# Miniprotein binders against q6w4x9r395to579, part 179

Target 1, 185 residues: q6w4x9r395to579
Amino acid sequence: GHCSLEGGSFVTTFDARPYRFHGTCTYILLQSPQLPEDGALMAVYDKSGVSHSETSLVAVVYLSRQDKIVISQDEVVTNNGEAKWLPYKTRNITVFRQTSTHLQMATSFGLELVVQLRPIFQAYVTVGPQFRGQTRGLCGNFNGDTTDDFTTSMGIAEGTASLFVDSWRAGNCPAALERETDPCS
Short names: E, the ipSAE of ESMFold2; O, the ipSAE of OpenDDE; V2, 0.75 times the mean of E and O plus 0.25 times the DockQ between their complexes.

## First folded at step 14 (miniprotein)

Design qv60
Fold by ESMFold2-Fast, scan of step 14:
Structure qv60 (fold): chain B 185 residues (1-185), chain A 90 residues (1-90)
Amino acid sequence: as target 1 above (185 residues)
Amino acid sequence: SELEEIAKTILEAVKDLVEAVKENDYEAILEAIERLFEAAIEAYEAGFYEVSRAVTEVIKAIWEGDEEKIKEAVKELVEEMREAMRRAKE
């Protein structure tokens, strides 16, 4: 299945549902029991330099009990806070330059990430068939059913992207819904 | 109809994209791509899932920069729109 983060603020889920959101936080992009050592893929969004988007993707993070790999729009790759020269290899993960404008993170466990660095920072996530029906996060649940594509972190199917996205925030960022509801903040 | 409005938006965005590429106008290219994404969202919310998917595949092909893949994706988009129009007549 394929999930994409394109155009600064657009997401297409594994079940092919496109949506747009606005937020400046780290979000859970993908969690699954198929990822080793409690692994999760996360997306970092911040204020955008693109005129048509309030926020844009600035980094992608793969976090597990062993690794914290960060790939940023500045072409810096770190693991556990230390900068790494490419190609960078661990036992199960390799990060390398696929083209002059693309980096790839290949894994042994059925997850692949490709990031476009220029002209705009974008991410493409591919998962193997073992992930079907076993994913959660911004990329959706990969169950082939479009009626529950916006399943929140609490397991509730929402009709709007904003509640769905806010439920997948990681860390202490204010919810986008809360900021929009409060006209003076 | 809603489908006709969506199709018109898609065709207008594609025309703008072609002209922006010919002019090497990066800002106009981004505007056209974002308008295509909005059309894909609108198509999905209206229940035209195959049209929505075909639009997102065109956008992906554009970022890959492969002219042959772009032509192939555009052909598929046209066929999905024609199929949706045919079903509306049934």
Scores: ipSAE 0.482, ipTM 0.775, lowest interface PAE 1.9, mean pLDDT 79

Design qv61
Fold by ESMFold2-Fast, scan of step 14:
Structure qv61 (fold): chain B 185 residues (1-185), chain A 90 residues (1-90)
Amino acid sequence: as target 1 above (185 residues)
Amino acid sequence: SELEEIAKTILEAVKDLVEAVKENDYEAILEAIERLFEAAIEAYEAGFYEVVRAVTEVIKAIWEGDEEKIKEAVKELVEEMREAMRRAKE
């Protein structure tokens, strides 16, 4: 199954439901019991600088009990806060430069992430068949039915993307953090 | 026909995206993608469910820059839209 984050503000779920959102926080993209060590894939959105887009993807995060891998639009890859040279390998995860404009995170547990760095920052998530019906988050539930793809973190199917997206917020809001830590204001 | 207008918008947006990527025009790429995805959302709401998957395949082919893959993906998109319109009329 494939899920994509494209054009700075658009998501296509594993069941091929397209939607747009205008969030500026960190959101859970994928949670599943198939991910080891309480793993989760997250997407970070911030304010966009372009006239026809209000928000844009700025980083993708893979978080587990052992790793916090961050891939940023500025082409920096970190794990647990430390910058890493590519290729970077852990026990179950390898991050490497696939092309001059693409990074790939390959895993041993059926998750693959491809990040396009240029000309625009985008993410492509591929999961194996073992994930069918066992995913939660912005990428939907991968059950073959698009009508319940807006299932919130509380397990309720919503008719609109707004409440769905807000329910998957992971707490970090870059715009809010920048305002709070402004030493001059 | 609502479905015919959506299909026309999708094809025009695809053409614009191909040119924008060829020219490395960042603003034009974002504009074309926004129009394409807004049309894809309209297609989903109108019952063109398989058209969304075909649009995603076209976008992937455009990013790869392989002209033959782009032509094949566009051909498949046109076939999906034609079939959906035929079913809607009958």
Scores: ipSAE 0.442, ipTM 0.735, lowest interface PAE 1.8, mean pLDDT 78

Design qv62
Fold by ESMFold2-Fast, scan of step 14:
Structure qv62 (fold): chain B 185 residues (1-185), chain A 90 residues (1-90)
Amino acid sequence: as target 1 above (185 residues)
Amino acid sequence: SELEEIVKTILEAVKDLVEAVKENDYEAILEAIERLFEAAIEAYEAGFYEVARAVTEVIKAIWEGDEEKIKEAVKELVEEIREAMRRAKE
């Protein structure tokens, strides 16, 4: 299944439902029991001057018990707070430059992430068939059923993108993981 | 009809998007994609799922910059539009 975060604030779910939202927070893109070590994929949105939408994607985060991999729009890749030179490899994850404008995070567990750095920061999520009906988050539930396209974190199908998106906010809003204002001068 | 208005918006946005890509005008690309994506949302909400999907595939192909994939995605979009319009008249 394929999920995309494009044009700053546009999302197309695994079941091919397009929507747009306006928010400045960290959101859960994908949670699944198929992800090892309580893994989750998250997206960070902030106000942007380069997008015609209210907000734009500024970073993608893969978080598990072992790793916190952050890929940001300034082309910095970190794991557990440390900057990494590409290609960067862990036991199950490799991050490398696919083209001059694209980074790829390949995994051994059926998840692939491609990040476009230029001309605008965007993300493309691919999951294997084992994820079908086993996903939660902004990318949808990947069950092929259009009646529950906007299933919230509470398990309720909503009619609007706004309520759906708000339900997937992570707890550190509005202090984005890679965009915190330094309290020191 | 609602479908005819959605189709008109899609085709105009695709034309603008292709021209913007040729000129490497990032602001024009963003504007055209925003209009195109909103049309895809309208198509989906109206029940024209295949048209909405085809529009999102065109957007993806444009971002990838592969001329052959763009041509294939646009061809698929035109076919989905033709089929949706045919069904609407029957």
Scores: ipSAE 0.371, ipTM 0.731, lowest interface PAE 3.0, mean pLDDT 80

Design qv63
Fold by ESMFold2-Fast, scan of step 14:
Structure qv63 (fold): chain B 185 residues (1-185), chain A 90 residues (1-90)
Amino acid sequence: as target 1 above (185 residues)
Amino acid sequence: SELEEIAKTILEAVKDLVEAVKENDYEAILEAIERLFEAAIEAYEAGFYEVARAVTEVIKAVWEGDEEKIKEAVKELVEEMREAMRRAKE
């Protein structure tokens, strides 16, 4: 299955449902029992400019009990807060430069991430068939039924993308929330 | 029909996209892609799932930068739109 985060705020789910959202926080893209060590893939969004109300992808994070791999639009790759030279390898994950403008994170557990760095920071998520019906997050539930692609973190199918996206906000987001309420932003 | 209006929007955006790609005009590519994404969302909400999918495949091919893949994706999109319009008239 394929999920994409493109053009700043456009998402296409694993069941091929396209939607747009607006947000300046960290969001869960993908959670699944198929990911080892309580793994999750997350996306960080921030404002594009001071006068703009639009947002864009600024980083993708793979978080588990062992690793916190961050790939940022600044072309910096870190794990557990330490900058890494590419190719970077762990037991189950390899991050490498696929082209001058693309990085790839390949895994042994059926997840692949390709990040476009330039001209726009974008992400492409591929999962193997073992993930079918076993995903949750912004990329949808991968069950072949698009009517429930907006299933919130509480398991409720919503009719709007905004309620769906808000339910997948991850952890502490006070800085992004405070910036959103700033009258000069 | 709703499908005819969506198809017109898609065709105009694809024409602009192909021209922008040929000229390496990234700002024009971004504008065309945004219109295509909006059209894909509209097509999906209207029940034209294969048209929406074909639009997203065109966008993916553009970001991959492969001219032959772009041509093939555009061809598939045109075929999906023809099929959707044929079914709607029957």
Scores: ipSAE 0.245, ipTM 0.648, lowest interface PAE 4.0, mean pLDDT 77

Design qv64
Fold by ESMFold2-Fast, scan of step 14:
Structure qv64 (fold): chain B 185 residues (1-185), chain A 90 residues (1-90)
Amino acid sequence: as target 1 above (185 residues)
Amino acid sequence: SELEEIAKTILEAVKDLVEAVKENDYEAILEALQRLFEAAIEAYEAGFYEVAAAVTEVIKAIWEGDEEKIKEAVKELVEEMREAMRRAKE
């Protein structure tokens, strides 16, 4: 399944549901028991300086008990706070420059991340079939049913993106609800 | 109809995105992408899931820069829009 973070603040879930949100925080993209060492993929959003997008993806983070790999729009890759030169390899993860404008994080456990650096910082998440029905986060639950893709961290299906996105905040940041005008019921 | 408005918005945004990417115009790329994604969300929320999915395939082809793949993805998008309009009339 494929999940994409494009155009600053747009997400397409593993079940192909597109949505937009306005958020300036770290959000959980993907949690799954299929990820080793309590692994999780996260996205960092900040305010945008351009007129056509008010928030933009600025970094992607893979966090586990052993690693904290950060890939930022500044083309800096760190693990556990230390800058790494590419290609960077651990036992199960390799980060390398796929093209002049793309970085890839390949893993042995069925997760692949491709980050576009230019002209727009964007991320593409690919997971293997073992992840079907076993994912949580902004990328959805990967169960083949898009009607429940807005399942919150509490396991409740929401009709709007704002409550869904807010439930997946990983930091102490303003709630997405406070930046949207649509009714959330 | 609503779907006809969505289809027109999608096709105009696709054309603008292709031109913006070729010209490497950052602001134009973001503007066209925003219109395209907003239209895809509108199509999805209206129940036209195949149209929304076809839009994402067109965007993928545009990023790859392969003219033949772009033409094929746009052809499939137009076909999905035609089928959606046919179903909406039934």
Scores: ipSAE 0.382, ipTM 0.726, lowest interface PAE 2.5, mean pLDDT 77

Design qv65
Fold by ESMFold2-Fast, scan of step 14:
Structure qv65 (fold): chain B 185 residues (1-185), chain A 90 residues (1-90)
Amino acid sequence: as target 1 above (185 residues)
Amino acid sequence: SELEEIAKTILEAVKDLVEAVKENDYEAILEAILRLFEAAIEAYAAGFYEVARAVTEVIQAIWEGDEEKIKEAVKELVEEMREAMRRAKE
């Protein structure tokens, strides 16, 4: 399954549902019992320097009991608060420069993250088939049903992106705002 | 029809994208891509899930800059639009 965070404020879920939101918080992107050591992938959004977007992705975080790997838009990679030179390898995770504009985090447990650094900071998440029906977060539930991808942290299917996104905040921060469609702009 | 309006939006955004690429106008390229993504959201809301998926795949291929992936994604988009138009007539 494939999930993408693009263009500052756009998300496409594992079940291929596209949506847009505006937010200035850390959000749970992916939680699953298939991730070892209570692992979770998180996305940090803040006020944007990206044209045509009010807020944008500024960092991606992989958090587990062993690791807190942060990949920032300024090309800094840290683990547990310490800056790391690439390639950086742990027992199950390797972070390396895939191209001049892309970093990759490869894992032994079926999760792959590719981060585009330029011209816009973007993230692409790939998960193996073992994750099917076992994911939660902004990337959706990966169950093959496109009508329930806005399942909140409480297990409720919502009709709007803003309520869905707000439910996946990782801490205390402002509520996410759903983009208003303006046909004249 | 709703599908015809979505198709017009996609075609206009693609036309603007091609012109922006020829002019090497990054801001215009970005604006056209964002319009394509909005069209994908509209297609999904209208129940044209495969069209929405195909549009997002075109956007991803453009970001990668891989000509073969772009060609493949555009081909799939055309095929999904034909299928959606066929089903809409039923």
Scores: ipSAE 0.425, ipTM 0.757, lowest interface PAE 2.3, mean pLDDT 80

Design qv66
Fold by ESMFold2-Fast, scan of step 14:
Structure qv66 (fold): chain B 185 residues (1-185), chain A 90 residues (1-90)
Amino acid sequence: as target 1 above (185 residues)
Amino acid sequence: SELEEIAKTILEAVKDLVEAVKENDYEAILEAIQRLFEAAIEAYEAGFYEVARAVTEVIAAIWYGDEEKIKEAVKELVEEMREAMRRAKE
């Protein structure tokens, strides 16, 4: 299955449902019992700097009990807060430069991440068939049914992307502080 | 009519994208890709799932930068649009 985060604000799920993403937080991109050590992929979004309503991907995070691997748009790779030179290897994960503009995170457990650094920061997630029907997050549930691709963190299928995306927030968002400066707050 | 309007939008965006790539016009490339994504969302909402998928595959092929993959993705898109129009007339 293939999921993509492209064009700064667009997502295509594992079941090929496209939607526009609007948010400035860290979101659960992919969580599955098939990932070892309670692993999860997360996506960090921030303002694009052009318009308040525009958001863009700025980092991808792989988090497990052992590792916190961050790949950011400034081409820095860290694990557990320490900068790493490529190629970087752990027991089950290798991060390396695939091309002059692409980094790849290859794993032994059926997950592959390719990050485009230039001209625009984008992410591509590939999972093996063992993940079918066993994923959750922004990439959808990978069950072959696109009508329930907007399944929230509480297991409810929503008709719109906004409630779906909000349900997958992970961590503290600066959005509340930004809204406090609005004329209506 | 709805499918015809979606197909027209897709074709115009693809033509603009090809021209922008030839001109190395980065801003025009981004603009055309945004229009393709909006068309893919519209196609999905209208129930043309395979057309939406094919549009997203064209976008992916553009970023991958492989001319052969781009040609294959565009061919698949044209075939999915023809199939959708055929089904609509049944």
Scores: ipSAE 0.270, ipTM 0.648, lowest interface PAE 3.8, mean pLDDT 77

Design qv67 (at its last look DockQ between E and O 0.61; V2 from the best seeds 0.00; counts 0 for: SAP 78.687 > 70)
Fold by ESMFold2-Fast, scan of step 14:
Structure qv67 (fold): chain B 185 residues (1-185), chain A 90 residues (1-90)
Amino acid sequence: as target 1 above (185 residues)
Amino acid sequence: SELEEIAKTILEAVKDLVEAVKENDYEAILEALERLFEAAIEAYSAGFYEVAEAVTEVIKAIWLGDEEKIKEAVKELVEEMREAMRRAKE
């Protein structure tokens, strides 16, 4: 299955449902029992530098009990807070430069991530067939039915993208916290 | 019809995208791609799922594909639009 984050604010789910949202937080992109060590893929959005989008993707995070791999729009790759030279390899994950403008994270557990760094920061997620019907998050549930792709973190199918996206906010949101201080200046 | 308006939007956006690429006008390319993605959302909302998917595959091919992949994605989009219009007449 393929999921895409493109053009700053657009998402196409594993079941090919397109939608748009404007957000300035960290969101759960993909959770699954198929990811080892309680793994999750997350997307960080902030106020946009892209002319046709209010907010845009600024980083992708793979988080597990062992690793916190962050790939940022500034082309810095870190794991557990430490900057890494590419190619970077762990036991199950390899991050390398696929082209002058693209990084790839390949895994042994059926997840692949391709990140476009320039001219716009974008992410492309590929999962193997073992993930079918076993995904949750912004990329949808990968069950072959697009009508329930807006299933929230509480298991409720929503008719709108905004409620769906808000339900997948992760607990740490520096961009949202910065916005809350604006009225005090 | 709704499908005819969606198809018109797609064709106009593709035409604008081709011209923007020829002129190397980055902002115009982004504008055309945004209109294509909005058209995909409209197509999906109207029940034209295959058209919506074909549009998003064209966008993906523009970003990640080579010339042959772009041609294949455009050909698929044309075929899905023809099929949707055929079914609408039945």
Scores: ipSAE 0.644, ipTM 0.849, lowest interface PAE 1.1, mean pLDDT 81
Fold by OpenDDE base, look of step 15:
Structure qv67 (fold): chain B 185 residues (1-185), chain A 90 residues (1-90)
Amino acid sequence: as target 1 above (185 residues)
Amino acid sequence: SELEEIAKTILEAVKDLVEAVKENDYEAILEALERLFEAAIEAYSAGFYEVAEAVTEVIKAIWLGDEEKIKEAVKELVEEMREAMRRAKE
């Protein structure tokens, strides 16, 4: 399954459902029992302009009981708050520079992350087949049905992206917007 | 028809995208990509899921700068659009 965070406000789920949102919060991208140690992949969005509709991805976070790996738009990689040199390796995670503009997080448990640093900070998530039907978050449920991807954290199917996205907030943040006019978002 | 309109939008966006890439006009590229993504959403909303998927694959290929993948993705997009058109006539 492939999930993409592109253009600052666009998402394509594992089931290839495209949607757009504007938010300034940390959101759960991926939770799964297939991730060890209660692992979760999260996305941090912030304002990129003066308008509330001008939002962009600013960091990606992998959080588990042992690690908190943050890849920021300024190319800083931290684990548990400490800056790390690349390539950085933990027990089952490796973060390294793939290209001059791309970082990659490789894992031993079927999760791959590619982060594009420029010109827009973007993320591409890949999960193995063992994750099929066992994922939740902004990337969807990876069950081959695009129509039920907007399932909230409470297991409720939503018709709009904003409500869906809001359900996966990791903190107290403003409500997400679905389709606002922004020429560069 | 709705599909025809969506197809037109997609094709126009692709055309503009190609031109923007040739000119290395990043602003134009971003604009075209946004239009293309919106078209994908429209396609999805209209029930043309395969078309929507194909569009997103084109977008991804563009961002990743994979020329071969771009060609493949565009080809697939055209095929999906043709297939959708065929089904719509049945």
Scores: ipSAE 0.721, ipTM 0.878, lowest interface PAE 0.6, mean pLDDT 94
Fold by ESMFold2, look of step 15:
Structure qv67 (fold): chain B 185 residues (1-185), chain A 90 residues (1-90)
Amino acid sequence: as target 1 above (185 residues)
Amino acid sequence: SELEEIAKTILEAVKDLVEAVKENDYEAILEALERLFEAAIEAYSAGFYEVAEAVTEVIKAIWLGDEEKIKEAVKELVEEMREAMRRAKE
């Protein structure tokens, strides 16, 4: 399954549902029992310098009981905020520079993350078939049915991106719909 | 029809995108990609899911920067639009 975060504010789910949202928060991108140690992939959005988007993706975070990997433009930060030179390797995870503009996080548990650092920060999430029907978050539920990918953290299928995205916030931040209507946002 | 209007928007955005890539005009590339992504959302909302997916594949190919992959993705998009139009006439 493939999920993409492109153009600052656009998302395409594992079941190919495209949507756009604006928000300044950390969001749960992917949760699954297939990720070891209660792992989750999270996406951080903030005010954008790009004229075509009010907010944009600024970092991707992999977090589990054993690992914390923060990937932002030109930097990888791991446990306790320590910056790491690449390649960085644990037992199950390798982070390395794929090209001058792309980093890859490869894992033994079927998750792959490719991050484009420049000219715009983008992320591409790939999961193996063992994840089918077992994902939650902004990337959808990966069940082969694109129409229910807007399933909230409470298990309710929504028709709008704003309510869906708001339910996956991982911090105290404004609701996505309210954020989009703020004259200053 | 709604599909014909969406297809027109997609084709115009692809044309603008190809020109922007040839000119190495980053702002024009972003504008065309934004229009393409909005068209994918519109196609999805109208029930043309395969068209929406094909548009997102063109966008991905553009970011990869491989001319042959871009040509392949555009060809597949055109085929999906033709199939959707055929189904709409049934």
Scores: ipSAE 0.628, ipTM 0.852, lowest interface PAE 1.4, mean pLDDT 84
ESMFold2 (binder alone), look of step 15: mean pLDDT 78; pTM 0.715

Design qv68
Fold by ESMFold2-Fast, scan of step 14:
Structure qv68 (fold): chain B 185 residues (1-185), chain A 91 residues (1-91)
Amino acid sequence: as target 1 above (185 residues)
Amino acid sequence: SELEEIAKTILEAVKDLVEAVKENDYEAILEAIERLFEAAIEAYEAGFYEVARAVTEVIKAIWNGDPYEKIKEAVKELVEEMREAMRRAKE
């Protein structure tokens, strides 16, 4: 299944439902029992410099008990707070430059992430068939039923993207508020 | 009809996108993609799921940097899906 984060604030779920949101927070993209070590994929959104986008993707995070891999729009890759040279390999994950404008995170557990660095920072998530009906987050539940694509973190199917997106916030968004009061830090 | 207005928006945006790609006009490409994605959302909310999917495939082809022939193929698929949706709506 394929999920995409494009054009700053556009998302297409695993069940191919497109939606747009505007937010400045860290959001859970994908949680699944198929991800080892309590793994989760997250997306960080901030205010956008693009003409017609209010907010845009600025980083993608893969978090587990062993790793916190951050891929940022400034082309920095870190794991557990340390900058890494590419290609970077862990037990189950390899991050490498796929093309001059794309990085890929390949895994042994059926998850693939491709990040476009230029001209706009964008992300493409691919999961194997074992993830069908086993996903939660902004990328949807991957069950082939589009009527419940906006299933919140509490398991409720919502009619609006706004309530759906807000339910998948990983933080309480203090970073956005702090940045507005002290933008130089 | 709602579908006719959505189809008109999609066709205008695709025309602008193709022209922007030919001119290598980055800002125009971004504007056309934004209009296309909004149209895909409208199509999906109206129940035209295959039209919405076909629009997102055109957008993906642009961002992948796919060859013009592959982009043209995605546009052809989109036109076919819109024709099929229009045909079903008239029954």
Scores: ipSAE 0.253, ipTM 0.658, lowest interface PAE 4.3, mean pLDDT 78

Design qv69
Fold by ESMFold2-Fast, scan of step 14:
Structure qv69 (fold): chain B 185 residues (1-185), chain A 91 residues (1-91)
Amino acid sequence: as target 1 above (185 residues)
Amino acid sequence: SELEEIAKTILEAVKDLVEAVKETGDYEAILEAIERLFEAAIEAYEAGFYEVARAVTEVIKAIWEGDEEKIKEAVKELVEEMREAMRRAKE
């Protein structure tokens, strides 16, 4: 299955549903029992310099009990906060420069990430068939249903991308302005 | 109809994209055309034209890969999906 984060703020899920959102947080992109060591793929979005309402992908993070691999739009790759020279290899993951404008993270567990650095920072996620029906996050539920709705982190189908995306926030980000029930706001 | 408006937006964006890539090499124009294609894909999906939406996203992917033959194949598939959607809508 293929999932893409393109054009700064567009996402196409594993079931080929396109949507757009504007957000400035870390979001769970892919979570699955097929990922070892409680692994999760996450996407970091921040404010674009172009528009107050425009946001863009600035980093992709693979987090597990052993590793926190961050691939930044600045072409810096870190693991557990330390900068790494490419190619960088762990037991199950190799990060390397695929082309002058692309980095690839290859894994032994059926997940592949390709990051386009230039001209726009974008990410492409490929998962093997073992992930079918076993994914959650911004890339959707890989169930093969072309009519499926946005499924939130609580397992509820929503009609809007904004509620779906908000449910997948991973960081301790402030609540959206529209959510007046946030007691810490 | 809604589908006719979506198809018009798609075709205009594809023509602008082809012109920008082939004739001028204007990166800003390429980016704007791709953004319009993404918006059209979202509209197609929300309107229930799932195959059209998928075909549009495949065109965008092929463009970023830069493979001319894949781009031609993706555009051909998009045109075919739009024709099928329009045929079904007229039943």
Scores: ipSAE 0.292, ipTM 0.673, lowest interface PAE 3.7, mean pLDDT 76

Design qv7
Fold by ESMFold2-Fast, scan of step 14:
Structure qv7 (fold): chain B 185 residues (1-185), chain A 90 residues (1-90)
Amino acid sequence: as target 1 above (185 residues)
Amino acid sequence: SELEEIAKTILEAVKDLVEAVKENDYEAILEAIERLFEAAIEAYEAGFYEVARAVTEVIAAIWEGDEEKIKEAVKELVEEMREAMRRAKE
């Protein structure tokens, strides 16, 4: 199944449902029992002054009990807070430059992430058949049923993207980023 | 009809996108793609799932940069829109 984060703030789920949201937080893209070590894929959204969207994707994070791999729009890759040169390899994960404009995170457990760096920062998530019906998060539940495409973290199917997205907020949003106001002219 | 309005938006966005690509106008390309995404969302919410999927496939082909795939995706989109319009009027 394929899930995409494009155009700054647009998402297409594994079941091909497109939606848009506005948010300045870290959100869970994908949780699944198929991810080892309590793994989760997350997306960081922030305000972008030069983006067509009020908010845009600025980083993608893979978090597990052993690793916190962050791929940012500035082409910096870190693991557990330390910058890594590519190609970077762990036991089950390899991050490498696929093309001059794309980075790839390949895994041994059926998850693949491709990040487009230019001309706009975007992410593409591919999961193998073992993930069918076993995903949760912004990328949807991958069950082929459109009636529950917006299933919240509480297991409730919502009719709107905003309630769905809010339920998948991960961690605490920095209050300063949400409360920043432009100086009056 | 609602579908005719969606189709018009899609066709105008595709036309603008082709022109922007020809002129290498990055901002215009992003504007056209944003309009296509909004049209895909509207199509999906209106129950035209195949049209919505075809639009997202066009966007994917554009980012991949393969001219042949873009042509195929656009052809498929036109076909899906034609079929949806037939069903909506009967």
Scores: ipSAE 0.326, ipTM 0.704, lowest interface PAE 3.3, mean pLDDT 78

